# VH-VL binders against q7v2x8: the designs that were tried, part 1

Every score and structure here is a prediction.

Target 1, 220 residues: q7v2x8
Amino acid sequence: MKLILRGIANEFIKSFSFKNFEIDQNFFDKLITKEAPAAANLITENEKINSYELAKLKLILEKHFIKLSNIYSNNRETVLSGKSLKINSTFLKIKDLENQLPLDPSYLKKDILHKGTVRSGDRISSNGDLFIIGDVNPGAIISANNNVYVWGKLFGIAFAGKNGNKNASVASLYLNPLQLRICEIVAIGPKEKPKGQHPEIAILEDNKIIIKPYFLNQNL
Positions, changes and structure headers below are counted from each chain's first letter, unless a header gives other numbers; Kabat numbers aren't used for antibody chains.
ipSAE, averaged over its two directions, is called F for ESMFold2-Fast, E for ESMFold2 and O for OpenDDE. V2 adds 0.75 times the mean of E and O to 0.25 times the DockQ between the complexes of E and O.
[cut] stands for letters that were removed.

## First folded at step 2 (VH-VL)

Design C2
Fold by ESMFold2, look of step 5:
Structure C2 (fold): chain C 220 residues (1-220), chain A 119 residues (1-119), chain B 112 residues (1-112)
Amino acid sequence: as target 1 above (220 residues)
Amino acid sequence: EVQLVQSGAEVKKPGSSVKVSCKASGGTFSSYAISWVRQAPGQGLEWMGGIIPIFGTANYAQKFQGRVTITADESTSTAYMELSSLRSEDTAVYYCARESYWGDYFDYWGQGTLVTVSS
Amino acid sequence: NFMLTQPHSVSESPGKTVTISCTRSSGSIASNYVQWYQQRPGSAPTTVIYEDNQRPSGVPDRFSGSIDSSSNSASLTISGLKTEDEADYYCQSYDSSNQGYVFGGGTKLTVL
């Protein structure tokens, strides 16, 4: 079993390999004073974990302000146990479990922060998150493996989740793109302009791009 | 390739302290645990403690609690181990070692730093 | 809070097979992965086995690891012994109760 942690303040990915499902609460105590709220994904291979054991893990993680967001397993009892606790739980074959593991940490220093307007003809591609402080003009194309954030007006083309991350999002202060893409799903920009009331975020739900107001989320 | 390069050998008197450095290169520093392991002459390996640099919080073996301080400096990719109240029994080679990303083993070791405590 | 006990020394002739044991004093050997390190004279340790029976890239397949729950021990087996295998060998495991690593006492392998 692997437990993959992601921090909020800095991109932090740590995996822990457990031979047996034996939770050492003291291992996590050293995290409590330095971490912002974080998320965790549990990846298990050939392990039967009942709902009582998963509930204990969930409680320990929540004590340390870590949300158990996803369980990926090739064991059906483990998946059913996770679902019984209202944790997003997915059955995957062994080869597909490998796709959920993070790459070597050297690849995690790939986020791009761009200050300034992205002009017509410019293309910016990130292997992580892409942060733009400025506007993205109609002839510009921006893309990221993960999320795209535009602190400004987005008029051009934005492509999030280009490596297949279906949880990717596109957010901006004024979301009026020519084209918006998350993974393989494409949406043409809305016919009516945003009214400029608040920031918006685009996400993928049920294989459809949904645009909603972007406010502080406290579900961590 | 990941490399761990330690500071040079030291000769110290009993009652003093020593601070050994361990500079990492060739990979991400902040998310990998760095441990300190010592080996007295003719003796085995003994884990002293470790740190995950991004957390900044160290964990110590009970035997060394109160005498050892382990820190990390992310800006220089350097971990430090300071051992105080030195005794002749602290004469040893001190290693830093990196914990593997996917397992609980040490995948890279520093070259070792000989600390000699003699009057 | 456990100890890992190894024989102090073992010796064998080139071309033969040697097995080095690592016995856990309390709790199950199966509770935590066992690693094996080789330390040649004057050098830092290097990993020869991790996670009970896995070889890092570049370690010859004549090195193997195993777990025996009935004797509560791990074993490092080196077949086709070569003179360059002469080294100290240490087993290592994690102690969750102390949140730390435990090394065995080490075994000096002599290749006559």
Scores: ipSAE 0.009, ipTM 0.434, lowest interface PAE 12.8, mean pLDDT 80
Fold by OpenDDE, look of step 3:
Parts: sequence; C-alpha cells; structure tokens
Structure C2 (fold): chain C 220 residues (1-220), chain A 119 residues (1-119), chain B 112 residues (1-112)
Amino acid sequence: as target 1 above (220 residues)
Amino acid sequence: EVQLVQSGAEVKKPGSSVKVSCKASGGTFSSYAISWVRQAPGQGLEWMGGIIPIFGTANYAQKFQGRVTITADESTSTAYMELSSLRSEDTAVYYCARESYWGDYFDYWGQGTLVTVSS
Amino acid sequence: NFMLTQPHSVSESPGKTVTISCTRSSGSIASNYVQWYQQRPGSAPTTVIYEDNQRPSGVPDRFSGSIDSSSNSASLTISGLKTEDEADYYCQSYDSSNQGYVFGGGTKLTVL
C-alpha cells in the first residue's frame, strides 16, 4: 500500500509505503512533514482491506488534520469498503494504479534533457521543454510545460503545454503515441502507423491536434 | 456452485410498490455485493443499484434514487429490491447479480423476475 | 459519466468470425475493465468475458475480448460461429464518476 500526501493546493508532498494497518511510531513520523499535508490518497494493489481497517486509517489521518480523499485499488472489496465509508474509491486495473502515483520530483525540472529509454511506468515531466534522446515506450508518460521532443520513437503518452501554451508541440523521429495532449486537447494515436519512419510534429491548429512532417526551419 | 434464485413474477398497479427477493446459495453472501439490473421488454440492461450485505450500505443509480430501496438479510442470504411509485415504464424483468470479488463485473445472475405494471 | 455504444445488430454465417464493438464516449476505455455478457432469448445474461479478455469456466475459447485504445473501444470476437451463439451481447464497465455500472445498448447477433 502507498499513502500519497498532498497539500492544500493538492500539491504532492510525499509518499510512503506500508504493508499493514498496524500503526506504529514510524507511521506517524512519516505523516509529519514541514509542508503540513492536508489530504492523502491510498493506493492498494492486491490487498483486501475491510471497512474497519480503512476507518481506523481515516481516523488516524483526521487526527493529524489529513483527509483521506481517495482510494485506488484493484481489489473490489477494498473499493467497496472505501465507498461504505463515503470515501471516493475507484477500482483500477493493476497497470493503472501506478498512474495515480505522483511524478518523481527529480523529474520536475525546467528544460530537461533525458538520455535513455523511457520505459513503461516511467514518468518524466519538465517545467520547461523536455528533450528525450531515446525511445518512449508504451506505458511511459512524458510531459512538459512547453515542447516535448523525442529523439527516438514515441509510443507512450506525451503531454505538451501543461501551462496552457497553445504553441506547445510534440515532435519525434517516429511519432506513434498512445495518446497526445496539448493543453486541454487530447488526441488518440492512430490504429495503424505506416512502416516508414520520418520526423513528425504534433501541434494545435483550430483547437485540434494535427500531425505533420517535421521540417526544420531553413532560416536558422 | 453459487446460485441466485429470485422470487416469482409480479403484477402491480401503477402507484404501488414491488419487492423482489434474491436468495443466494452455494457460496458466501455477506462479503459480495449484490446488484439489481433490469431489462424492459425489447430493451437493454440497466443497472439500478447494489448492496454490500455485511455493510448494509447500498448505492443507487441516479435515475432510481429515492424510488428504489435495496436491502439484504445476511441471516437468510437474501437481497431485496423494492421499487415504489410504479409506472408502466417500470415493466421489466429484474435481475439480481453478484458482483465479482476481484473485479467490477457480475459473475452470477438470478433467473430474473418479471414485474408487470398495468392498470 | 460515459456511455458505451454498440452496434444494434450483427450477422454472420456459421463457422465465420464476428466482432462486436463497444465504444466508450468519454474517458479511456482502458481505465476500467470491460465485460461482456451473453443473453439468449428468454434467458438471463451470462458472463462470457470479464476483465477485458478473461473467459469464465465453461466459456469456449472461441470467445475473446480485446481493448483498442486508439478507438477507445472494446471488442468481443467470436470465431467459429455456431448457431448457439445467436444472442444479445452486452458490454459493461464501471463509471467511477457516478459509482455505477454502465451497460452498452446491446448487440443482436444473428447466425445466418
């Protein structure tokens, strides 16, 4: 199980893992942060949790002024337990549970250059531009406030223009993403991609994501 | 093997209420949610709501909120669905179904109960 | 909230392969498991596929499920079609936004 602590503005504070609801001093120490968390999300994988256990956790968190806001689980009974306690509880596939985890703060950099393959489950986010030298595999999620560049094959999910920059783009040597997002606009990748490989760029045009061949400006 | 056996067909007048039962056997009852799904003649399946017997808490589809009551008796392993203020549009076969322990799907179904609402 | 859309009917000859689609109107089809139920005339529904592509015991391997994220749809495929496969088929998923189950409109499969 993972507990994700968030602040008043829903910003990520910290997360920690635990295997049971035997609350010890270590558990409490983990709840204590300088940032004063206001909410927590519980993520469980293959764990059966009853309403009593969840209620106990809820009470403990509340005593520390933390609201148990969400439960994500692949166990039906756990979700039902959460619902019985009027906690927003969502059943998710195992593969999607990790998507509820916050991005690693180490990836939250401005103008990031990443070298290497971004594998399934990996998350990279830039507060500026994001440049990847390598492939972005299916299941990987990359994002940037501005532009995303993948000097390789893009098969995962790419999100450009996180801050609403409508001029943001996603470019790749081989653009075959599962999903593209530019600002608020989302596009799903094509069912089939041509065998030929050439650089492409996704941009917003008329409030739609369009993909076109990527040609370098000759005026540089 | 798990079996869900529902009560018999009902004929009701508009404005009345109907209560359909669903008795479970062959497995545990308390920890599995029971849902009710109806099907009007020639129409598709429509989820109405469900209950977790051990908790006694039910949730309902918005469409039926305030008009449907789902209950469960652990001692008899029986779930109930009561629909009030019946109207002709409520004529349908009503099914109880057990929700899977590990997933958000129905693994066992009752045989269905025809409820006819007519003047 | 989302809806699941199915074709009203499909038909195919015995021995052939038929595919029934189930398209989710909003959100990702991969966000929640999709199930398929078979309902023969005058009978209660039975589960033929659960968790996208799993078969319950007793369901022949002619039945298979798949997810296509590109079209945001799920598909039920029946190979080696038999007369006994003639039925209505419903896809189903869970809507976390309203904490309720959602069924497709159903597809009538006719075996010619």
Scores: ipSAE 0.000, ipTM 0.512, lowest interface PAE 10.8, mean pLDDT 87

Design C4
Fold by OpenDDE, look of step 3:
Structure C4 (fold): chain C 220 residues (1-220), chain A 123 residues (1-123), chain B 112 residues (1-112)
Amino acid sequence: as target 1 above (220 residues)
Amino acid sequence: EVQLVQSGAEVKKPGSSVKVSCKASGGTFSSYAISWVRQAPGQGLEWMGGIIPIFGTANYAQKFQGRVTITADESTSTAYMELSSLRSEDTAVYYCAREGYYDILTGYYFDYWGQGTLVTVSS
Amino acid sequence: NFMLTQPHSVSESPGKTVTISCTRSSGSIASNYVQWYQQRPGSAPTTVIYEDNQRPSGVPDRFSGSIDSSSNSASLTISGLKTEDEADYYCQSYDSSNQGYVFGGGTKLTVL
């Protein structure tokens, strides 16, 4: 099970996992934050929790000035237990429980500016535009709801228009991606690119990804 | 372990009524809904209705509205299904089943089943 | 109001994998949990899958459930098929609009 700590303004503070209601010093240490959490949500998957156990948790949290505000579980008995304690409890399917987990704060940002090389295995996603100052190495995955800008070399995977924005684009100083995706359209970069480097932009035209030289607007 | 034990086989005339019992043991009774599901020979499962004993209110499939009555006795941990105006088409094995969880939004599932009660309607 | 449609029968050899589909006629299959029940000849049904993909205690992990929203169907998959798996299988869900349970028509699984 997971406990999601939130502040007075319901802002995400931290989350941590614990098992079998083992309330030890480690648990208490995890409750201590600089931000002074005010509320907590409990997320449980395939765990039957009785009213007594929940009551204990509730009491512990209250002693730390944390309100157990919500319980999300795919176990109906757990939900009933929560309700019996007048805790807002919601039954969810397992697949929906993950939606109650806080997103990476970086993901919540409308626009993201990342400085530095995006290395293999790294993933960066933006709910708006994504601007990378640096290279995106092979094996890296970058994505954005709107446009992706790489002020460097793009060798990894770039996904623009995550929300179906057909006007989304991927631009880079050197565009040599392993894979480009704009909305539902996917393009694979050529294995060999000319040695010359110039800015390019990938856009959708006629439901195909087209790569063009990227020129600055003269009216800027 | 939860067990549901049903009453024995019944032979009934058309137009008569039959009342089948389902006694629960090995667990709590009042907070779990009991449903009745029947199965005609060689046919599939058909839900008839159910009751949550603690509430005493039953719900029924539209097909059986007005002809089926489901009740529960918390003191004996027994649920009952009475079907009236019996027809030959009512010949079936009738099962009681416990609904494992109660959730009006997401639905229910049956975690324990009775052994079934054969009801034969013949002239 | 919706119906659940299953194939009438499926057959497969021991050791193989078989899949039984359950298609919802209207509404999203994901809106309500789907259960699967096994009924051997002459016996009462027993729950093999609940809440789409959960196994009750005692049910082997050869049994699995899944939901496919694209096809609006649920599936019961039995791997490593055994002779003892020969039975009728029923999918079941709940119709919130009618406050009633809905069963599929059942699928007869024959182990060859």
Scores: ipSAE 0.000, ipTM 0.517, lowest interface PAE 10.5, mean pLDDT 87
Fold by ESMFold2, look of step 5:
Structure C4 (fold): chain C 220 residues (1-220), chain A 123 residues (1-123), chain B 112 residues (1-112)
Amino acid sequence: as target 1 above (220 residues)
Amino acid sequence: EVQLVQSGAEVKKPGSSVKVSCKASGGTFSSYAISWVRQAPGQGLEWMGGIIPIFGTANYAQKFQGRVTITADESTSTAYMELSSLRSEDTAVYYCAREGYYDILTGYYFDYWGQGTLVTVSS
Amino acid sequence: NFMLTQPHSVSESPGKTVTISCTRSSGSIASNYVQWYQQRPGSAPTTVIYEDNQRPSGVPDRFSGSIDSSSNSASLTISGLKTEDEADYYCQSYDSSNQGYVFGGGTKLTVL
């Protein structure tokens, strides 16, 4: 089963899985984040959870100042258990449960503007567009639900359209990524460096990633 | 200091019921689970079920489902276990215990136990 | 729906080390945390180990717990054995399939 943690403004903070319904120190460590969560949604797939177990989870989350706001499950008993505790609980088929993962209807789209170099080991993920003013070094990973724009050199890994948006694009002043992904299509960079420093844009066309010159007036 | 004080020993006839009380003091009652564990003479510990008083939600071991009823009264900070259709093999010491997994600072386990209540089932 | 099997009794001399095993009958011992309880004659149990290898406040560090996935067992180890350690010891784990707790059969520790 999976918890989705949200802030006081309902912004997505993180999600994590846990099994065996045994709440331990590792579970508590995952609740501690820089963003200080305020709410949680529980998503379960096939797990039969009684009201006693859900009540334990609810009380534990309350001790961390987190409200258990919603339960989504494909198990009838789990939904009834949640309703018995006056928690908003919804029966969903497994396919529909995946639609509740980080992009549920209450999640706000948030573009990110990042100023500075994204260094090796850094990861930046946007629920909208991602704008980088700086370089993206090898070993860095950047991703967005929509477009990725790098005003600088892109050497690392870029993933646009991660929510399935086939119209997403990746653009940079120097497009030389280790790996490029748009939606489900993956491409690796050529062995040879691009000649010159020219803006380029990668788009998905006919189920292939196409790289072309990026002239701002043409795209505006 | 948290204390759990149980009702006194009882002698019961087969086919009757027994209701054991467990009064909590010195700490929070309503938001911590109270479990019931029994121990037959010369035997090991056996979990029967538990309750979270603030929600009134109870959970029962499969073996006792249908025979045991666990309740709580927040106003008196007291949990109750009622076992019906008593048999001679139900002769045991019955313990209540609090689960500490709701307290991050102290870890999670049965952190406080009552003194035990002997229930003897004989004709 | 698993059982936890413990030896019926163990004994050892003061100052020595004793180990009490707890073997899970089905499913992995590593799937659920193991707790250990001490029960002295005429007294209620008390916790000496939780979450496999953690000690509650006030429990001496000569008590330790471990998990061995290859034998599918947990172990309670008591070093520097004292006469006050003479008691029954129970392992306990959560059974997710039955949504309840399972205790081992208990081990009587004699300090002679």
Scores: ipSAE 0.213, ipTM 0.644, lowest interface PAE 5.1, mean pLDDT 84

## First folded at step 5 (VH-VL)

Design D1
Fold by ESMFold2, look of step 5:
Structure D1 (fold): chain C 220 residues (1-220), chain A 123 residues (1-123), chain B 112 residues (1-112)
Amino acid sequence: as target 1 above (220 residues)
Amino acid sequence: EVQLVQSGAEVKKPGSSVKVSCKASGGTFSSYAISWVRQAPGQGLEWMGGIIPIFGTANYAQKFQGRVTITADESTSTAYMELSSLRSEDTAVYYCAREGYYDILTGYYFDYWGQGTLVTVSS
Amino acid sequence: NFMLTQPHSVSESPGKTVTISCTRSSGSIASNYVQWYQQRPGSAPTTVIYKNNQRPSGVPDRFSGSIDSSSNSASLTISGLKTEDEADYYCQSYDSSNQGYVFGGGTKLTVL
C-alpha cells in the first residue's frame, strides 16, 4: 500500500505495509519542504484496517503536521473505518486503485515563494510558478514548470516552462541572465547591460525568446 | 503528572452490568488511547479493549465483543467501561491504562495505569 | 492469534542476575515491539521496558530487555537483584491478526 504526500512544493510516495509503519528521521528527510502542512492520501489494497488502527495512523501523521485527507481501498471495512473518522474514503476496485498514483505534473503544480538571494551554486526548481524576492546571482540556476518571477536582479540561469509550457515567461526587475530558457528554446543573455533600471519580461513568440518591458498588468 | 483515578469497588449480581469510570488528570486526554485490562484473582492480565476519545473510536478484544462497551467523555476527561451479562467468572480487578505514543503504528505501551477497580459478581 | 509464554516462576539471590523469557508461539518475535510490566502485590502494573529494550524515566539501568530471533523470544534481564524487585512480570505485544494486545501469562520473581 502507498501513502502519497503533497506539500506546497513537492510530492513523494511512501510504499509500506500498514502494520509496519514507523516515522523516523529518514521519513522526514524525504519531505523536500517542511514550510507548510502537508496532505496525505492513503491507498490500500487488500488491507483490513479497523477504525482504531486508522485513528492511530491519523494521530501519528497529525503530530508531524500531515493531514490524512483521502483513503482509497478495495476493502469495505477499511473504507468504513475512514468514514467513521470523517476522512474522505472511497471504495475502488483493484484496477482503479492504480489510477490514484500517477505523478501528473498538472496536479503537482506547487508554486514556490523564495525570500532571499539565490547564491552561486544554488538550484531552485518549482513544479509550478517560481517567485523570488531577492537577487539571483551568477552561477545560480532557477527553474519552473511555469513562470519565473524575480523581484530583484536576475544574473544567473533561468528556465521557465521546463515541462513544455510554451506560455511560460521569465520576468525580473533587472533582467540580465547568463542564459534564458523557455520550454525548448534557449537564448544567451545580451553582452550589453540592460538599459535603464526597469522591469522586463521574456516570453516565447514565434518560437523565439522576446524580451520586452514589463507593464503592470502582465503576468503577475 | 498524568494520573488515572478509577471508581470504587462494586459488588454485582449475575446477569447485571457494571460501569467503571477512569478519570484522567494531568496531560492531554482526548488524543491518547485508554485501554481496559482485567485481572481475575490469581490470574494474569487480559486486554479487554480501548478507545481513542477524540474520535470516539473503540476496539474490543474478540472475547468481550458484544458484552463490553467502552466510551469516553472529553468534557470530564473520563473513560468508561461497561460490562453486561455479568457472570461469576467476571470477578476481577479492572484497570484502565493510557497508551503512549512513540511514532510507530504498533508497539504502543501502557505508560500510566489506574489503581484498579475490584468488581465482585456474587449471588 | 499468537500466545506469549513465560515461565511460571523464577528465583535468584540478591546481587545476582535473573532473566525472564517470553516466547512467541507463531510469527516472529520481531514483528511487533515487546513491552515488560512489573506488578507488585496489591498494586497496578508499571512499565519497566518498552520497544524491546527502552527504559522509561525512573527505571534503574539494571533492568534491560532484548529479543532473540533464534528462540523467537524476548527476555527481561535484571542485574544486581534486589529484594524490592520481587514481583510479577508480564511481557506484552500487539497481535496484528486479532488487532489487539496480548499479555504473557506472567512470571513470579522471588528474591531468595
Scores: ipSAE 0.409, ipTM 0.761, lowest interface PAE 2.9, mean pLDDT 83
Fold by OpenDDE, look of step 7:
Structure D1 (fold): chain C 220 residues (1-220), chain A 123 residues (1-123), chain B 112 residues (1-112)
Amino acid sequence: as target 1 above (220 residues)
Amino acid sequence: EVQLVQSGAEVKKPGSSVKVSCKASGGTFSSYAISWVRQAPGQGLEWMGGIIPIFGTANYAQKFQGRVTITADESTSTAYMELSSLRSEDTAVYYCAREGYYDILTGYYFDYWGQGTLVTVSS
Amino acid sequence: NFMLTQPHSVSESPGKTVTISCTRSSGSIASNYVQWYQQRPGSAPTTVIYKNNQRPSGVPDRFSGSIDSSSNSASLTISGLKTEDEADYYCQSYDSSNQGYVFGGGTKLTVL
């Protein structure tokens, strides 16, 4: 299982992985943050946790100024245990559990590089960044936990920041999507776009999707 | 220092119920689990169940499930163990014990004990 | 579910070393940590070893714990045996299957 800590004040993210609920003193030492109180999300895969055990975990976390805020699990009993303790608990399929993981360097980013045209009806999703070398046609849906890069024309639907990363972006050499989604914000692409305006990047500013020219970093 | 003080000895008839109390002092009552462990005369220790006071959630040994009820009153920092349908085999010293921890879920040990309560079941 | 089996009694002379075994009936002894408790006559148990081999504060270094996966057992070793060490000793672990604590049958240590 994974414990994801998010600082309340500074929004730092720390991720911890442990098995069988046997965590040594070293883990606790790492858990103890000199920083502000944190909120924690528990992500469990194929793990059954009863209410008593979960209660103990919750208690210990609270003692360390960590609030157990959410439980995500593919185990129904674990979810029920969480609910019994008045913890926001959500049952998710295994494939969706990964989407609850923050963009943490400690987690293996499952970046995807796709070469070729993404055709209508096709769906590509990445738990990291999604790189597409090719066009994304209308009717295609592409998504990523983090950034979406289309080295071609984007005409389909693109979803970046599946994990709530507000810094997620969608960039393409020609950005003309049917729909853009960054986190919870949705925008509809322009109906008419002049030819030759590329590349562009869509980002969140003030909880709105804005599109601007994509410039290369000058310092690279 | 943490102290657990239990109620006095009890003499009960078969079929009756007994409720033993365990008052905690010198620490935070709500943030530690309290377990009950009994010991028949000349026999070993037997875990009966435990409770986390702040949550009111109890866990019971299968052997005692349905016959034992463990509760806690945070306002008085007191845990209770009630055992019903008493039989002669239930004659034992009953201990409350605090569950200290060194890890998050399974890393617990009984770091403080009550003085024990003798419960005698006889006709 | 598992049981922990201890010898009923052990005896040894002062100054010597004694070992008390605790054998798990099923599952790996390494799957859960083992604790050891000392109980003197008329008293409540006290922890002498936790987490297989850790000593609480106040417990002398004469007491040590170990795990042997090959025999699926834990051991409490008391070196430099003293008269005050005469007591009953219980091993204890957690059973994840029944979500409860399991005690060994106890071992009476007599100091000769």
Scores: ipSAE 0.182, ipTM 0.629, lowest interface PAE 2.0, mean pLDDT 87

Design D5
Fold by ESMFold2, look of step 7:
Structure D5 (fold): chain C 220 residues (1-220), chain A 119 residues (1-119), chain B 112 residues (1-112)
Amino acid sequence: as target 1 above (220 residues)
Amino acid sequence: EVQLVQSGAEVKKPGSSVKVSCKASGGTFSSYAISWVRQAPGQGLEWMGGIIPIFGIANYAQKFQGRVTITADESTSTAYMELSSLRSEDTAVYYCARESYWGDYFDYWGQGTLVTVSS
Amino acid sequence: NFMLTQPHSVSESPGKTVTISCTRSSGSIASNYVQWYQQRPGSAPTTVIYKNNQRPSGVPDRFSGSIDSSSNSASLTISGLKTEDEADYYCQSYDSSNQGWVFGGGTKLTVL
């Protein structure tokens, strides 16, 4: 059987297989090194699992703030057991079970593409690049290990290169952040609104944040 | 410190039922599975079944299905095992045991309850 | 389903090392973790090994556990044998096909 895991602020998929119905600290230590999953789907093939066994799994996952959201199985008793626990449970033939798994063995989503406005009080953190299609309102915090790209207006706080990447940048269509960070270097946003309506990019040069016009053909 | 305290010894007639209690103290009750294990005189350990109190879901060894009922009362932190249609071969010490946090072993055991079935 | 077979008894002198075997009748011993319980006369069992080779807090380090896939068995090893180690020892594992716990038949350890 396999658990497919999803985070709260980010979707990620981690699939693993184990031969026994047990979960322990070593399992969770390996699983939650970088992120805390919020939900899980269980996929089982040719396994009869009763409601007691599923309840034990549900209990351990919930102790770690992971909701067991869905069960997919080709075993009818396993599906009925899941339903008895009020877990969304679906009978699927073996061929269709494989369609529920990720197609790519690479399960870590480094980059994030977010569509929509990042509202005040929201936080989005990427382990790679962060792409926002929308505005970043005052009181929102966005961060990335690498670059931050805002296809919209950036009013909140942006933090690029959060793990030490000094080549990281922050770009937006309207660069007016409350605070801008690249690595350890912090710049307070300008008190005056930007005079132009053109894309800008912030980079780190000589241990200072420098803001330049951003034109797509500037790369070599 | 977690403690499991069981009800006292019982003498029963063949065909009757017995209900053994197991009260937990010194820790959380509802989120730990409780198992029942018996041991006939001079013999080994035999798993009978268990319960997850917070869900009220029990599981039974096939040998005992139909004769054993395992329940839990969260308000009193007490698990119960009821064995019906008693026979002389049911004479045994009955233990409750709590499963560990991860459910991988029995980390606390009750003191045992002797049930004697005789005419 | 499977059975766990243990020798009926073993004996050894104080200070020596004893090994108690636990052989699984079908399926791999590595499929499910093995636990070991000690039971002194008139007492409830206590855990000495879980997850094949882990000791609960308070269990002396002279108790160790292992599994061997070639013989399809688990072993409990007690080194530096003490008279207080005289007890019955049970292995245990989960039977996924029968959906329940299985105990071995038990081994009486005598310390001569």
Scores: ipSAE 0.374, ipTM 0.749, lowest interface PAE 3.6, mean pLDDT 84
Fold by OpenDDE, look of step 5:
Structure D5 (fold): chain C 220 residues (1-220), chain A 119 residues (1-119), chain B 112 residues (1-112)
Amino acid sequence: as target 1 above (220 residues)
Amino acid sequence: EVQLVQSGAEVKKPGSSVKVSCKASGGTFSSYAISWVRQAPGQGLEWMGGIIPIFGIANYAQKFQGRVTITADESTSTAYMELSSLRSEDTAVYYCARESYWGDYFDYWGQGTLVTVSS
Amino acid sequence: NFMLTQPHSVSESPGKTVTISCTRSSGSIASNYVQWYQQRPGSAPTTVIYKNNQRPSGVPDRFSGSIDSSSNSASLTISGLKTEDEADYYCQSYDSSNQGWVFGGGTKLTVL
């Protein structure tokens, strides 16, 4: 089985393989990273895992402030075990399991840091991550092959995952975009959003854009 | 200090059931797995099964599958082991043990409960 | 699945060093941590070594654990043997295949 560790913004941190929950020093060494992962996906191939074992893994991860977010398996019993623990579990054919592997790290290259307000009519695009320190006003369009980060208010249009990275995200201190796009999926921002809300992150789940609170990892 | 305190000795007839309790104190309960281990007179330690209280999920050794039930009450920080269809061979001291924080070893043990099965 | 095999008994004089072996029948001994439990007569087991070579608080440094991949075994070593060390010692490891804990058969240590 393989564990894929991801950050708060679903950015890929690392992945490693282990056998039938063999827990040794090597396992823990792999689990502990400087990047402080927030989530993990478990990919299992031809492995029957019961709910107890998954529960143990879940606890171990949670103690490290890592959420076991997804289970992908070609074993139906494993999927059922995951579901019994209220873990998003998906049955996939073997050939489709590979699609859950991390994308080429090359997508994370060529990051752009922009300081200042992005005004109406302005367009900024990154071939990696895009980080904006400032507001993105209505009429502005920002895009990135990977993640979009706005350290300010996002009122314009944000497009993450330009190259089809389904793990791309859009995060801001105040997320009220006119439009969000992640890969091919488009969402329209709410017309009325209360003031003074906490940071949020938009991600793809089940081919839908979902907005979640952006909380820091307690390990930090 | 973490302590596991088990219920008292039991004398049972063959075919009956026994339920042993293990109360944890001095620490959290729900997120630590509790295992049950027995030891027949003059014999070694034998793992029976365990439970993760927060999930209410238990696993069992194949040998005891269908005959042992392990439960936990989070409100009282107590784990239970019930063994049915008792046989003379089930005469043993039964221990509860807490798995460590990472679940990779047993860090605390109960004092043991003697269960005697005799006709 | 696997079994853990220990010698039935070992004996040594006070002050000497004894080693108790624990051999795994299949799979790598390094695949999962090995623990050692001490059980004195009439008492519950207590952990003396965990995670192959770690000592809980209160366990003297006379106790040490090691893993030998070449022999697929773990070892408990007790140096400066004391009378109080007389006990049964059990090794333990998790069997991922059976999804359960496995104990060795135990070793009776007699201090002569």
Scores: ipSAE 0.682, ipTM 0.861, lowest interface PAE 0.8, mean pLDDT 91

